# Ledger of designs, part 126: VH-VL binders against Large ribosomal subunit protein uL10m (mRpL10)

Target 1, 224 residues: Large ribosomal subunit protein uL10m (mRpL10), of Drosophila melanogaster (Fruit fly) (q9vpl3)
Amino acid sequence: RGKINIQRPKAPHYERARVVAVTQPKYPELPKAKSCFKTRAERTQQQQENPYNEIIAREVRNWLDHSRLVAFFHLSSITADDIFRVRVQLHKQNLHLKSYGSKIIEQAVKNTRYEAIVPLFHSNHCIVFSPDPEKTAALLRIVRRVPQMVLLGGIVEETMLSRNQLVAYAQMPGLHAVQAQLVQTLSQAPGHLIQQLQAHQNSFVQVLDVHAKNQMNEETPKST
Below, E stands for the ipSAE of ESMFold2; O stands for the ipSAE of OpenDDE; V2 stands for 0.75 times the mean of E and O plus 0.25 times the DockQ between their complexes.

## First folded at step 11 (VH-VL)

Design gf6 (from gc10 with light chain Y32F V53S V100Y; framework fv_anetumab; at its last look DockQ between E and O 0.06; V2 from the best seeds 0.00; counts 0 for: pae E 4.3 > 2, placed apart)
Fold by ESMFold2, look of step 11:
Structure gf6 (fold): chain C 224 residues (1-224), chain A 119 residues (1-119), chain B 111 residues (1-111)
Amino acid sequence: as target 1 above (224 residues)
Amino acid sequence: QVELVQSGAEVKKPGESLKISCKGSGYSFTEYWIGWVRQAPGKGLEWMGIIDPSDSYTRYSPSFQGQVTISADKSISTAYLQWSSLKASDTAMYYCARQWDYSFPLDYWGQGTLVTVSS
Amino acid sequence: DIALTQPASVSGSPGQSITISCTGTSSDIGAFDYVSWYQQHPGKAPKLMIYDSSKRPSGVSNRFSGSKSGNTASLTISGLQAEDEADYYCSSYDSSSTWYVFGGGTKLTVL
């Protein structure tokens, strides 16, 4: 069954570039006085200074800059065949499953508005990127059969969403209502189109805000 | 309108081969998977397995692994259930149904194909 | 196959409410809210009545409701009618084996 996908996978450009960048010759020098024994702090510093880490961090920034949907998952142990199948299913929906070291993620989002995501990466994790925020529902449907992937939250249209907010976003009727309203305004006088688009967009944002507040109240009751 | 249309009833003898079909229409055939369900006369439903028509990935219930072959031809929106050598115990009604994947309900069902295996 | 446990039969009079139980394990019914219920009249294909433990598809009467507690799911039919006489099957995804399971079925008789 795994053999069906081996012969046909389309290699993502960034995955090939990432492998090529990792395989490029680089001869970092290590001081001989420290070559046999390294502290945890020294190993962390050495990893942060590796030039291949910055190449990979640039890849992460590029994905973040061009993705309207980003979802973060905790990843439990999973077979190579199972994760490969999940990656294929996601790719069919223009959803791109990636794994990066936590230090690379921290380096990638340093000095950006996304620095707040760093705590999500303290455990084994993976990330799904997509240019299509409409694919949030498809993402959640595919992942529901993968108990090894536990949704932590995401980013939709540059807005940080918790797990419950992301689930609620996938169910929001306002996206369908926005499309219906646009069809209706095309049948009206041209001067009303801008005003109706602005009003509908504001209503959609308000529905998301109210829904997020209600879910946060259910998820985190105040304790004394 | 989602429809699954199965091939007609079959009367076969033990040892013969058989391939029955399930044609999907009214939806994107490769976006959803096709599950197969067996129902012996007077008995309950048994999930047999599922196929993703887009790449022919299959998964079988342990009871049916190696007993049947599930396949699909996405160019004609058709899934198949096949036996290489029928047994009398294969006498049953066979349904195809649409699933998103093996964790989802069977939301649309075919009309069923009655397979009778007798001397 | 491993099957979810349902009573073999249940009966009720028109207008009454009845409940059909479906008991599984922590790896299927207990793991997620993925319980489905199917109605099958004699000679017909099954019809999806309840999914995700409690949701109704479009076109299914609100007399049908589903619930789950622990490893046991329940289908409740209120205002029982003669047309409700059928076989009812529960189902769930078994996350430990990554395959789908049905219950043994329950014959509902309307007296």
Scores: ipSAE 0.205, ipTM 0.596, lowest interface PAE 4.3, mean pLDDT 78
Fold by OpenDDE, look of step 11:
Structure gf6 (fold): chain C 224 residues (1-224), chain A 119 residues (1-119), chain B 111 residues (1-111)
Amino acid sequence: as target 1 above (224 residues)
Amino acid sequence: QVELVQSGAEVKKPGESLKISCKGSGYSFTEYWIGWVRQAPGKGLEWMGIIDPSDSYTRYSPSFQGQVTISADKSISTAYLQWSSLKASDTAMYYCARQWDYSFPLDYWGQGTLVTVSS
Amino acid sequence: DIALTQPASVSGSPGQSITISCTGTSSDIGAFDYVSWYQQHPGKAPKLMIYDSSKRPSGVSNRFSGSKSGNTASLTISGLQAEDEADYYCSSYDSSSTWYVFGGGTKLTVL
């Protein structure tokens, strides 16, 4: 009985090869793991008046109300696997990474103290929530290693902070209250932060508009 | 005061190896990253890569990937840039700079190290 | 990959205001919101002049200001002085490519 060479199996007879080729289960291409982060287009389509939107909006509000640390990130093209890894790392620190559609966020924060965050959600964004403001340093440590996540700013102890202020906050030793006070003192007028955040958002919108216009122009066939 | 001090100018021949250093002081060396920037004579600034000294996490610009090695010794607050085999085209000023992360600016710069590679 | 385009040179007379533009072409809109400007005198290391498009580090003259509109960032130097003669570089992080990028630089001449 000839030693079955497991390392170089003899090519099956032509007929057998054909049968094997035909009988190879065409595994449906695993649906490209749709990044848990639905494309904006997919999110917009789903944002039809779905009774679920209210539920999700309530969830968002609940997170905002119970979080003492909230950080906002721009999210560039990232794989589902990478997001998952980041989520796991954050979760180990009791940090919760969430992504919501702009409409949901708008609904959630409408007529609330959080309304100022709405402009941050015109592009792909994610939010990290934590009940513990002391986790700011841990958060930043983790997200620094995620080049697709760009820190935009956050809320710590009900105070809105710029990205630089968050970094500074994380570096400050001592009681959260002292840190918050110091950051507030160091913070130029809240108006400036808002302006900066708004400026950023406006810039995003403008770029998107330009992109949209360019796409529209490309789709307009020159009727020659 | 935050300061980055780089090693002195180097004159080398093609094919030689080189390691230049950047020592940080005046801040917690492991809390910030160190970026390296190349500037060829009469040319612009080129970002080469970055290192987290805390665990030596490193990323390179595509143009420099495999061309150089960035390393750090946190015990002495020093970052390094090294070549295994220098080329004439490596002739440039090399700067180290402090950078909190990828999206933050290079806020403090070393004085630069001039590397001259000539036959 | 993001490309930052600057004029090769700009000139002005003492006391004038000049503006240097930096135009970014990126597929990732979010990355261009944090433009930095560096000043480099001949034979010297670059110095950070503007970060986050419009913020000044401590110790930087208020004559330097940054702005951004759309895909164009601008560095404005008011009350131009002889000491302002230098090369200026804009920079930005490209989150899509995950690289930090510099513009080509602009030589400012004070006439």
Scores: ipSAE 0.848, ipTM 0.929, lowest interface PAE 0.6, mean pLDDT 86
ESMFold2 (binder alone), look of step 11: mean pLDDT 92; pTM 0.941

Design gf7 (from gc2 with light chain V53S K55N S96G; framework fv_anetumab; at its last look DockQ between E and O 0.21; V2 from the best seeds 0.00; counts 0 for: placed apart)
Fold by ESMFold2, look of step 11:
Structure gf7 (fold): chain C 224 residues (1-224), chain A 119 residues (1-119), chain B 111 residues (1-111)
Amino acid sequence: as target 1 above (224 residues)
Amino acid sequence: QVELVQSGAEVKKPGESLKISCKGSGYSFTEYWIGWVRQAPGKGLEWMGIIDPSDSYTRYSPSFQGQVTISADKSISTAYLQWSSLKASDTAMYYCARQWDYSFPLDYWGQGTLVTVSS
Amino acid sequence: DIALTQPASVSGSPGQSITISCTGTSSDIGSFNYVSWYQQHPGKAPKLMIYDSSNRPSGVSNRFSGSKSGNTASLTISGLQAEDEADYYCSSYDSGSTWVVFGGGTKLTVL
C-alpha cells in the first residue's frame, strides 16, 4: 500500500470499506439510529464521501486530458443488456463508455476551457472517451442505431465541436491518411525524418484546411 | 449539391402493386439515411420509416409496419417505397428525405411522388 | 405515446410578428430532444427552416427564429410577408423508440 491517500491514509481497517461494498444492495447507512450512536462511523462516512468525489473528478480530468476524442450523449432509459452490448461494441474500437454525476463533471472541468460542457450534464447522460480521433466515424455508426443515446456534441483534438461538426469531422477522408502517415513517420529510421516531415507537413496543412472548411459549413446542408 | 429526385406520379387501382424511387446525388449516399413521409390530400405530414442504405437497416413507424416495404440499392444511390397491394386510402403525396439519424432534421427533401388509387 | 400539438391556424398582417407553438411531453421535447420546423407551400415539398430548436440553415431569412422553453417549442416569424403564408410543421424524436413525430401542422394566413 505504501500511502493510502484515496480512502484515508490513516485508516487501518479496510474490512469496513469492504463490508460496505459487499452490502451495496442493502445500504448500511439507511438506519438513522446508526448515524446518531456511531460518531466514529459518522465522521468516516462524511470524510469518505468528500474524498471519493474528488478522486472521481480526477479520473474524469485524466480521461479528458488523455482523450483526443470525447463525445457527449443524452442517455434515455435502456436495459442493462442493451447498454452492455453497446459498451462491448465500443470497447472493440478503443471507445470507452462512462457515466458520471453532474456535480463530479462540474468539479472536473471547473476553471478549465471545458467548463462550457457542464450544462450538457443536467440530464441523464453518458460520455465516450478515446485516444483515437480517427475512431469518430466508428463511434457514430455504432451509436446512431442506439436510439437511447442521443448525440449532443464532442471534443476532438482539444476543440469543442457541435454534433453537426462532429458528424462532418467523421466524414473527412484525409484525417485517417494523415494519422497513418504520422505513425509511419515516427517508426522510420532517423535519417529520413526531415523528408517525411516535409511531405506530411503538406498533407497536414490539407487536413487542417478541410477541417476549417467543415467548421464553416457546420449548418445543415438544407439551405433555401 | 445535395439532391433527391423521385419517380413520377402514379395512378393505380386497388390491389395493384407499386414501387416508387428516390435517387440521391451530391453526397455520399451510404453515409445518410433516407426517410419516407406521407401526406394525404389536405392532411399533415406522417413519418413512415427510414433506411440506412449502407446495409439496408430499416425501421417503420407503427402506423406503417407491414403496409409498405422500404428498400435501397446503394450501387445506384436509390431508395424505394413499395406496396404489394394498394388501397384507396394509400392515395397521397410521398416524399423521401435525407436524415443522419432519428434525432437529426430531414434536411433535404425530394419533390414528391403523387400516388392516386381509385376504387 | 408521443404527440406534438400545434394550433390549427394562426394569422397576422404584413410587418407583424407571429409565433407558432409546438407542445409535447418531456420524452419528445425534453431539454435535449431536438426540434425541427418545416415550411410547406401548397403543392411543394417541405423546407427545413429551423433545426436543433433554434438554428437557422444557410439561406433561411433571419426573420425566422426558433426557441424552446420546457415542453414547448416556438417558431417566430418577424416582419411577416405574403410569401410566408404556408403550412408549418414541427418535428421531434423520442429516444425511447425509433419514431420521428410531426406535429399536426399550422396554417399561417397573411391577412
Scores: ipSAE 0.563, ipTM 0.799, lowest interface PAE 2.0, mean pLDDT 77
Fold by OpenDDE, look of step 11:
Structure gf7 (fold): chain C 224 residues (1-224), chain A 119 residues (1-119), chain B 111 residues (1-111)
Amino acid sequence: as target 1 above (224 residues)
Amino acid sequence: QVELVQSGAEVKKPGESLKISCKGSGYSFTEYWIGWVRQAPGKGLEWMGIIDPSDSYTRYSPSFQGQVTISADKSISTAYLQWSSLKASDTAMYYCARQWDYSFPLDYWGQGTLVTVSS
Amino acid sequence: DIALTQPASVSGSPGQSITISCTGTSSDIGSFNYVSWYQQHPGKAPKLMIYDSSNRPSGVSNRFSGSKSGNTASLTISGLQAEDEADYYCSSYDSGSTWVVFGGGTKLTVL
């Protein structure tokens, strides 16, 4: 009786294999972990004439009005756990991750200075709000590690920035540092300017003096 | 000026280990990520993976997961791509490139390192 | 998984305008938001020509332009020059799969 190889069981007889193949419970593909974020379709369907839409729109407006940093992201399929992790990380930095339906956003920003953001919300998206524009670098550092989040752009100090501009902004020395540098530069400028102005004046005077001396030498008649 | 300089061409035998390097200069090395791209002879570009040099956060394309190791030494602004055991199929040009994140372009490229694996 | 499809080859005469298409097939509509184009001459490293579908890096000729409509990105090269003969690759990040994808490349021949 041949040693039943428990590690590599002989493929069952063709007929048995067929029966096993047919009787294998087709486990429904585990529903792709419904992203805690409702699919666009689900959101769109739910966002029909819901009296709550106005309330949510007001909330969005409130966040926009009170945030000095707003970042917009495309959000692909992400697990609830991953979103939660990101939310926690952001929250530690006083960054608030929110997700709203496109219709709600449209309603919220209609006839406002934020209307230009509407085109960013054609897909699943999330928004990060912060009262502190200095947190831009921290925000980007966190979200870069979230492959499902794609930076679309943002608003910093009421200025809409492209994704590239936002990155550039984050790379800039803090406003205070820039101001300090500016002050330093400005404080040094008068000294250099004065030196340059004086140098030019001195050089001019020297040239004039040489010219004057040369003219005096030409006027001395050779008393042959 | 931003520059990525890669190590020289390598000729190896199957089964050998290899580590190639990519040194960045002209920018803050830890502010940008380094991606690696493979190009087999006469073939297209294949994104292999990416590393954040600041803390060595790394992600691989599925095709390269477990096949290579990406690492970095931020102290010398250098990223590495290494194989524990080379295969003939690893014969390709390998490029490193600067990338802000996954969704940003590969804006600066190294000159490439040709790896030839032949018995 | 996003696949980017490019024509294998495109040709044009000097001075002409040519367009290379890059079509993305993705289940995630948002995955094809940002397309990059790279130029690669034989034996050289790829060079970024267009990013974010339509932006040119500094130093790239204004003859190169990018556009995107729907799931198709296009690279247009106007005033075709001999030096433009190269392989061109489109690229996009697939947020669904979470990796960068390249097209198959297009060989541009200047006749």
Scores: ipSAE 0.869, ipTM 0.942, lowest interface PAE 0.6, mean pLDDT 88
ESMFold2 (binder alone), look of step 11: mean pLDDT 90; pTM 0.928

Design jj1 (from j1 with light chain S32E; framework fv_imvotamab_arm2; at its last fold request DockQ between E and O 0.20; V2 from the best seeds 0.00; counts 0 for: placed apart)
Fold by OpenDDE, fold request of step 12:
Structure jj1 (fold): chain C 224 residues (1-224), chain A 118 residues (1-118), chain B 112 residues (1-112)
Amino acid sequence: as target 1 above (224 residues)
Amino acid sequence: EVQLVQSGAEVKKPGESLKISCKGSGYSFTYYWIGWVRQMPGKGLEWMGIIDPSDSYTRYSPSFQGQVTISADKSITTAYLQWSSLKASDTAMYYCARLGYESSLDYWGQGTLVTVSS
Amino acid sequence: DIVMTQTPLSSPVTLGQPASISCRSSQSLVDEDGDTYLSWLQQRPGQPPRLLIYDISNRFSGVPDRFSGSGAGTDFTLKISRVEAEDVGVYYCMQYTEYPWTFGGGTKVEIK
């Protein structure tokens, strides 16, 4: 009876293979999670049917009121897995990604200082909220690797910033670093001033000395 | 102080529905995600899924997809785990846990023991 | 799914002596940003899990300094410099780099 080759088990008899194939539990393919974000059309339709638009608008207002950093993104088609990953990454940094319909945003910002943002929401979009403006750099770092998220602009400390301005802001040293630099600059200012004042005085004295020497030389009669 | 308080132990029969709760306090409930973890008797920890209470965004572990429902009511700062039809194999301790900032599952509930027996 | 393998399964330790627990992942836990999301949890008998270490080596608030985490890529270690009686329990590593998040099988620390 031939040594059972454990490394290459002989294919089971056709009948057995058939039974095994039929008895193999077909695990339903997990529905490939479509984009967690509905298209603009889908969102608009849902908003028309939703009697709770005002409630959602209030929620948006609440987020705006409690956020010192708000960033607006165009959102292209993204997988459920990718959006989850991004949301988790953002969450770890106290950044909160939300998606609302354009009408809800309009309602939320109506008659507020933020009404100017409404034109940004003509396509699929998402918003990131944070109470911490220092997380702007972290936000940009995270979303840089998400091509589906395109930065449109934002609000930092109640100031509306363009995309470029927000990027520039993120590149700035933190407030404490700026303060430290300011202190350093201020501490150097008196020394520099003194040096400048002394330089002028020294220059003046030198000019006077030269003048005095020249006068002395003119008064020395050439003893022929 | 941050606390997660879960509902009490449950004894159920197969086929019954169950909803257990996890109430958060001592922090802003809408700003933190809540995860659920199963621990079968004498076994290790199993990740079930997570919810963002602010918008009820939920992500299940594949093993638990369609088996349970995770939900939240932010008005009462409570997250839920529910079964439509319990099985004997659902007998376990269930924990809720908060996903923290710059951390992991930082605060845990005391656990809810669910016993399903005929 | 990422499989987390812990060794040893049981670690009998004498009071005051050090303990070491290993956790190995089936794939790298380093994400695209270079971050590694590995945590260590402690579960004392009859209690819920407690966070000890996050992001490989960061101690969570209130965690004694005798606990330390180290590692990179696929290999991670939790060390207890001086085991105390209160350290008895099961320790779990957890990865949350890739979904679904997964736990190690646990290591039981006991006093000899």
Scores: ipSAE 0.891, ipTM 0.960, lowest interface PAE 0.5, mean pLDDT 89
Fold by ESMFold2, fold request of step 12:
Structure jj1 (fold): chain C 224 residues (1-224), chain A 118 residues (1-118), chain B 112 residues (1-112)
Amino acid sequence: as target 1 above (224 residues)
Amino acid sequence: EVQLVQSGAEVKKPGESLKISCKGSGYSFTYYWIGWVRQMPGKGLEWMGIIDPSDSYTRYSPSFQGQVTISADKSITTAYLQWSSLKASDTAMYYCARLGYESSLDYWGQGTLVTVSS
Amino acid sequence: DIVMTQTPLSSPVTLGQPASISCRSSQSLVDEDGDTYLSWLQQRPGQPPRLLIYDISNRFSGVPDRFSGSGAGTDFTLKISRVEAEDVGVYYCMQYTEYPWTFGGGTKVEIK
């Protein structure tokens, strides 16, 4: 699959379709009532209108570009209360749950490395985006208690992962935890440290240098 | 710096419509939800509802469901609160606030005073 | 709906003395992961609310360390170790663990 030839674009203003709640049973003005009271079917059809499908697809593309973690779920019937609770818990972790029509997702990933995900969206689904791949464990913890959301797989650092691979990724210790463990090991093993310093001095310096560079990169987080 | 700037005070009559705004700046607008909070004169705070501007997902407090509409236009980083027909009991101060992901309602607008009287 | 009950309703305090504000919820605010989304807000006279404490005990950016939060389950406390003149105002607890989100009735802190 070819590279996505996309440069970071200027931040344009996006147009969107919106759903607004209206007072029943009256429609004081036809244009406002038509705009303010929409069914689920009307929302789906509005999302599939050709001019706005491209705008929404571009928004999906933008979320994919700015998310180092993306997870795909099958979504069964769920109450409004249950979905709100899970969205709040996800949001608390900088995890962003969204749903899109399959045609919009197909259009968003066309001619990209992610084209293989299209078959996942022929059933009812939702997607979770996050700029923070370290939040994979939190994501899985939250959705484990939500049987209506069944994990299908994901993307971490632009790499497609199966369900089992994503679960395994979530169990890996973070870079900071590895750094802390290294410090503890060095402080607890003075005899082994003496041998290691004498025999592998250059290798030891290289490990410490890599550690310092990783900390420097982590100390300057990107704005979200 | 994060800022939420609300539209100015409004004086209205019962039955009129109204749409007030909350413009966010200094942060990634679509990554944070916007909540609306009412404070009636001399009273405490009441949660009205919340919106995720990225997809316009909204949830209303039961007390306000069907009474107001919450919306957002992410192209101009603005959230809205609107009434189709104001009542005198809608006289209050209305705040917008941003829901932070490692905090809570962390940044608040300055408030919009809405006065509804005959 | 979860009712958030604050006591006292009014807390007149001498400058430099401690203040303690209680917030009690009508049911546990602990979610399935053991997290509690309980916050404290301050509203100075004529100003919008501002966040002081989130997740029971975490101070928000720029909040002085004389403010501290504690509690668990249904009982929560905001403490001001040494009240200053700028601390005059109404303090609210807020929960968003459960829909609908609710505030306490407020506690007015005044200088005697």
Scores: ipSAE 0.814, ipTM 0.926, lowest interface PAE 0.9, mean pLDDT 80
ESMFold2, look of step 11: ipSAE 0.811; ipTM 0.923
ESMFold2 (binder alone), look of step 11: mean pLDDT 93; pTM 0.949
OpenDDE, look of step 11: ipSAE 0.869; ipTM 0.949
ESMFold2, fold request of step 12: ipSAE 0.798, 0.797; ipTM 0.926, 0.921
ESMFold2 (binder alone), fold request of step 12: mean pLDDT 93, 93, 93; pTM 0.950, 0.950, 0.947
OpenDDE, fold request of step 12: ipSAE 0.750, 0.889; ipTM 0.922, 0.958

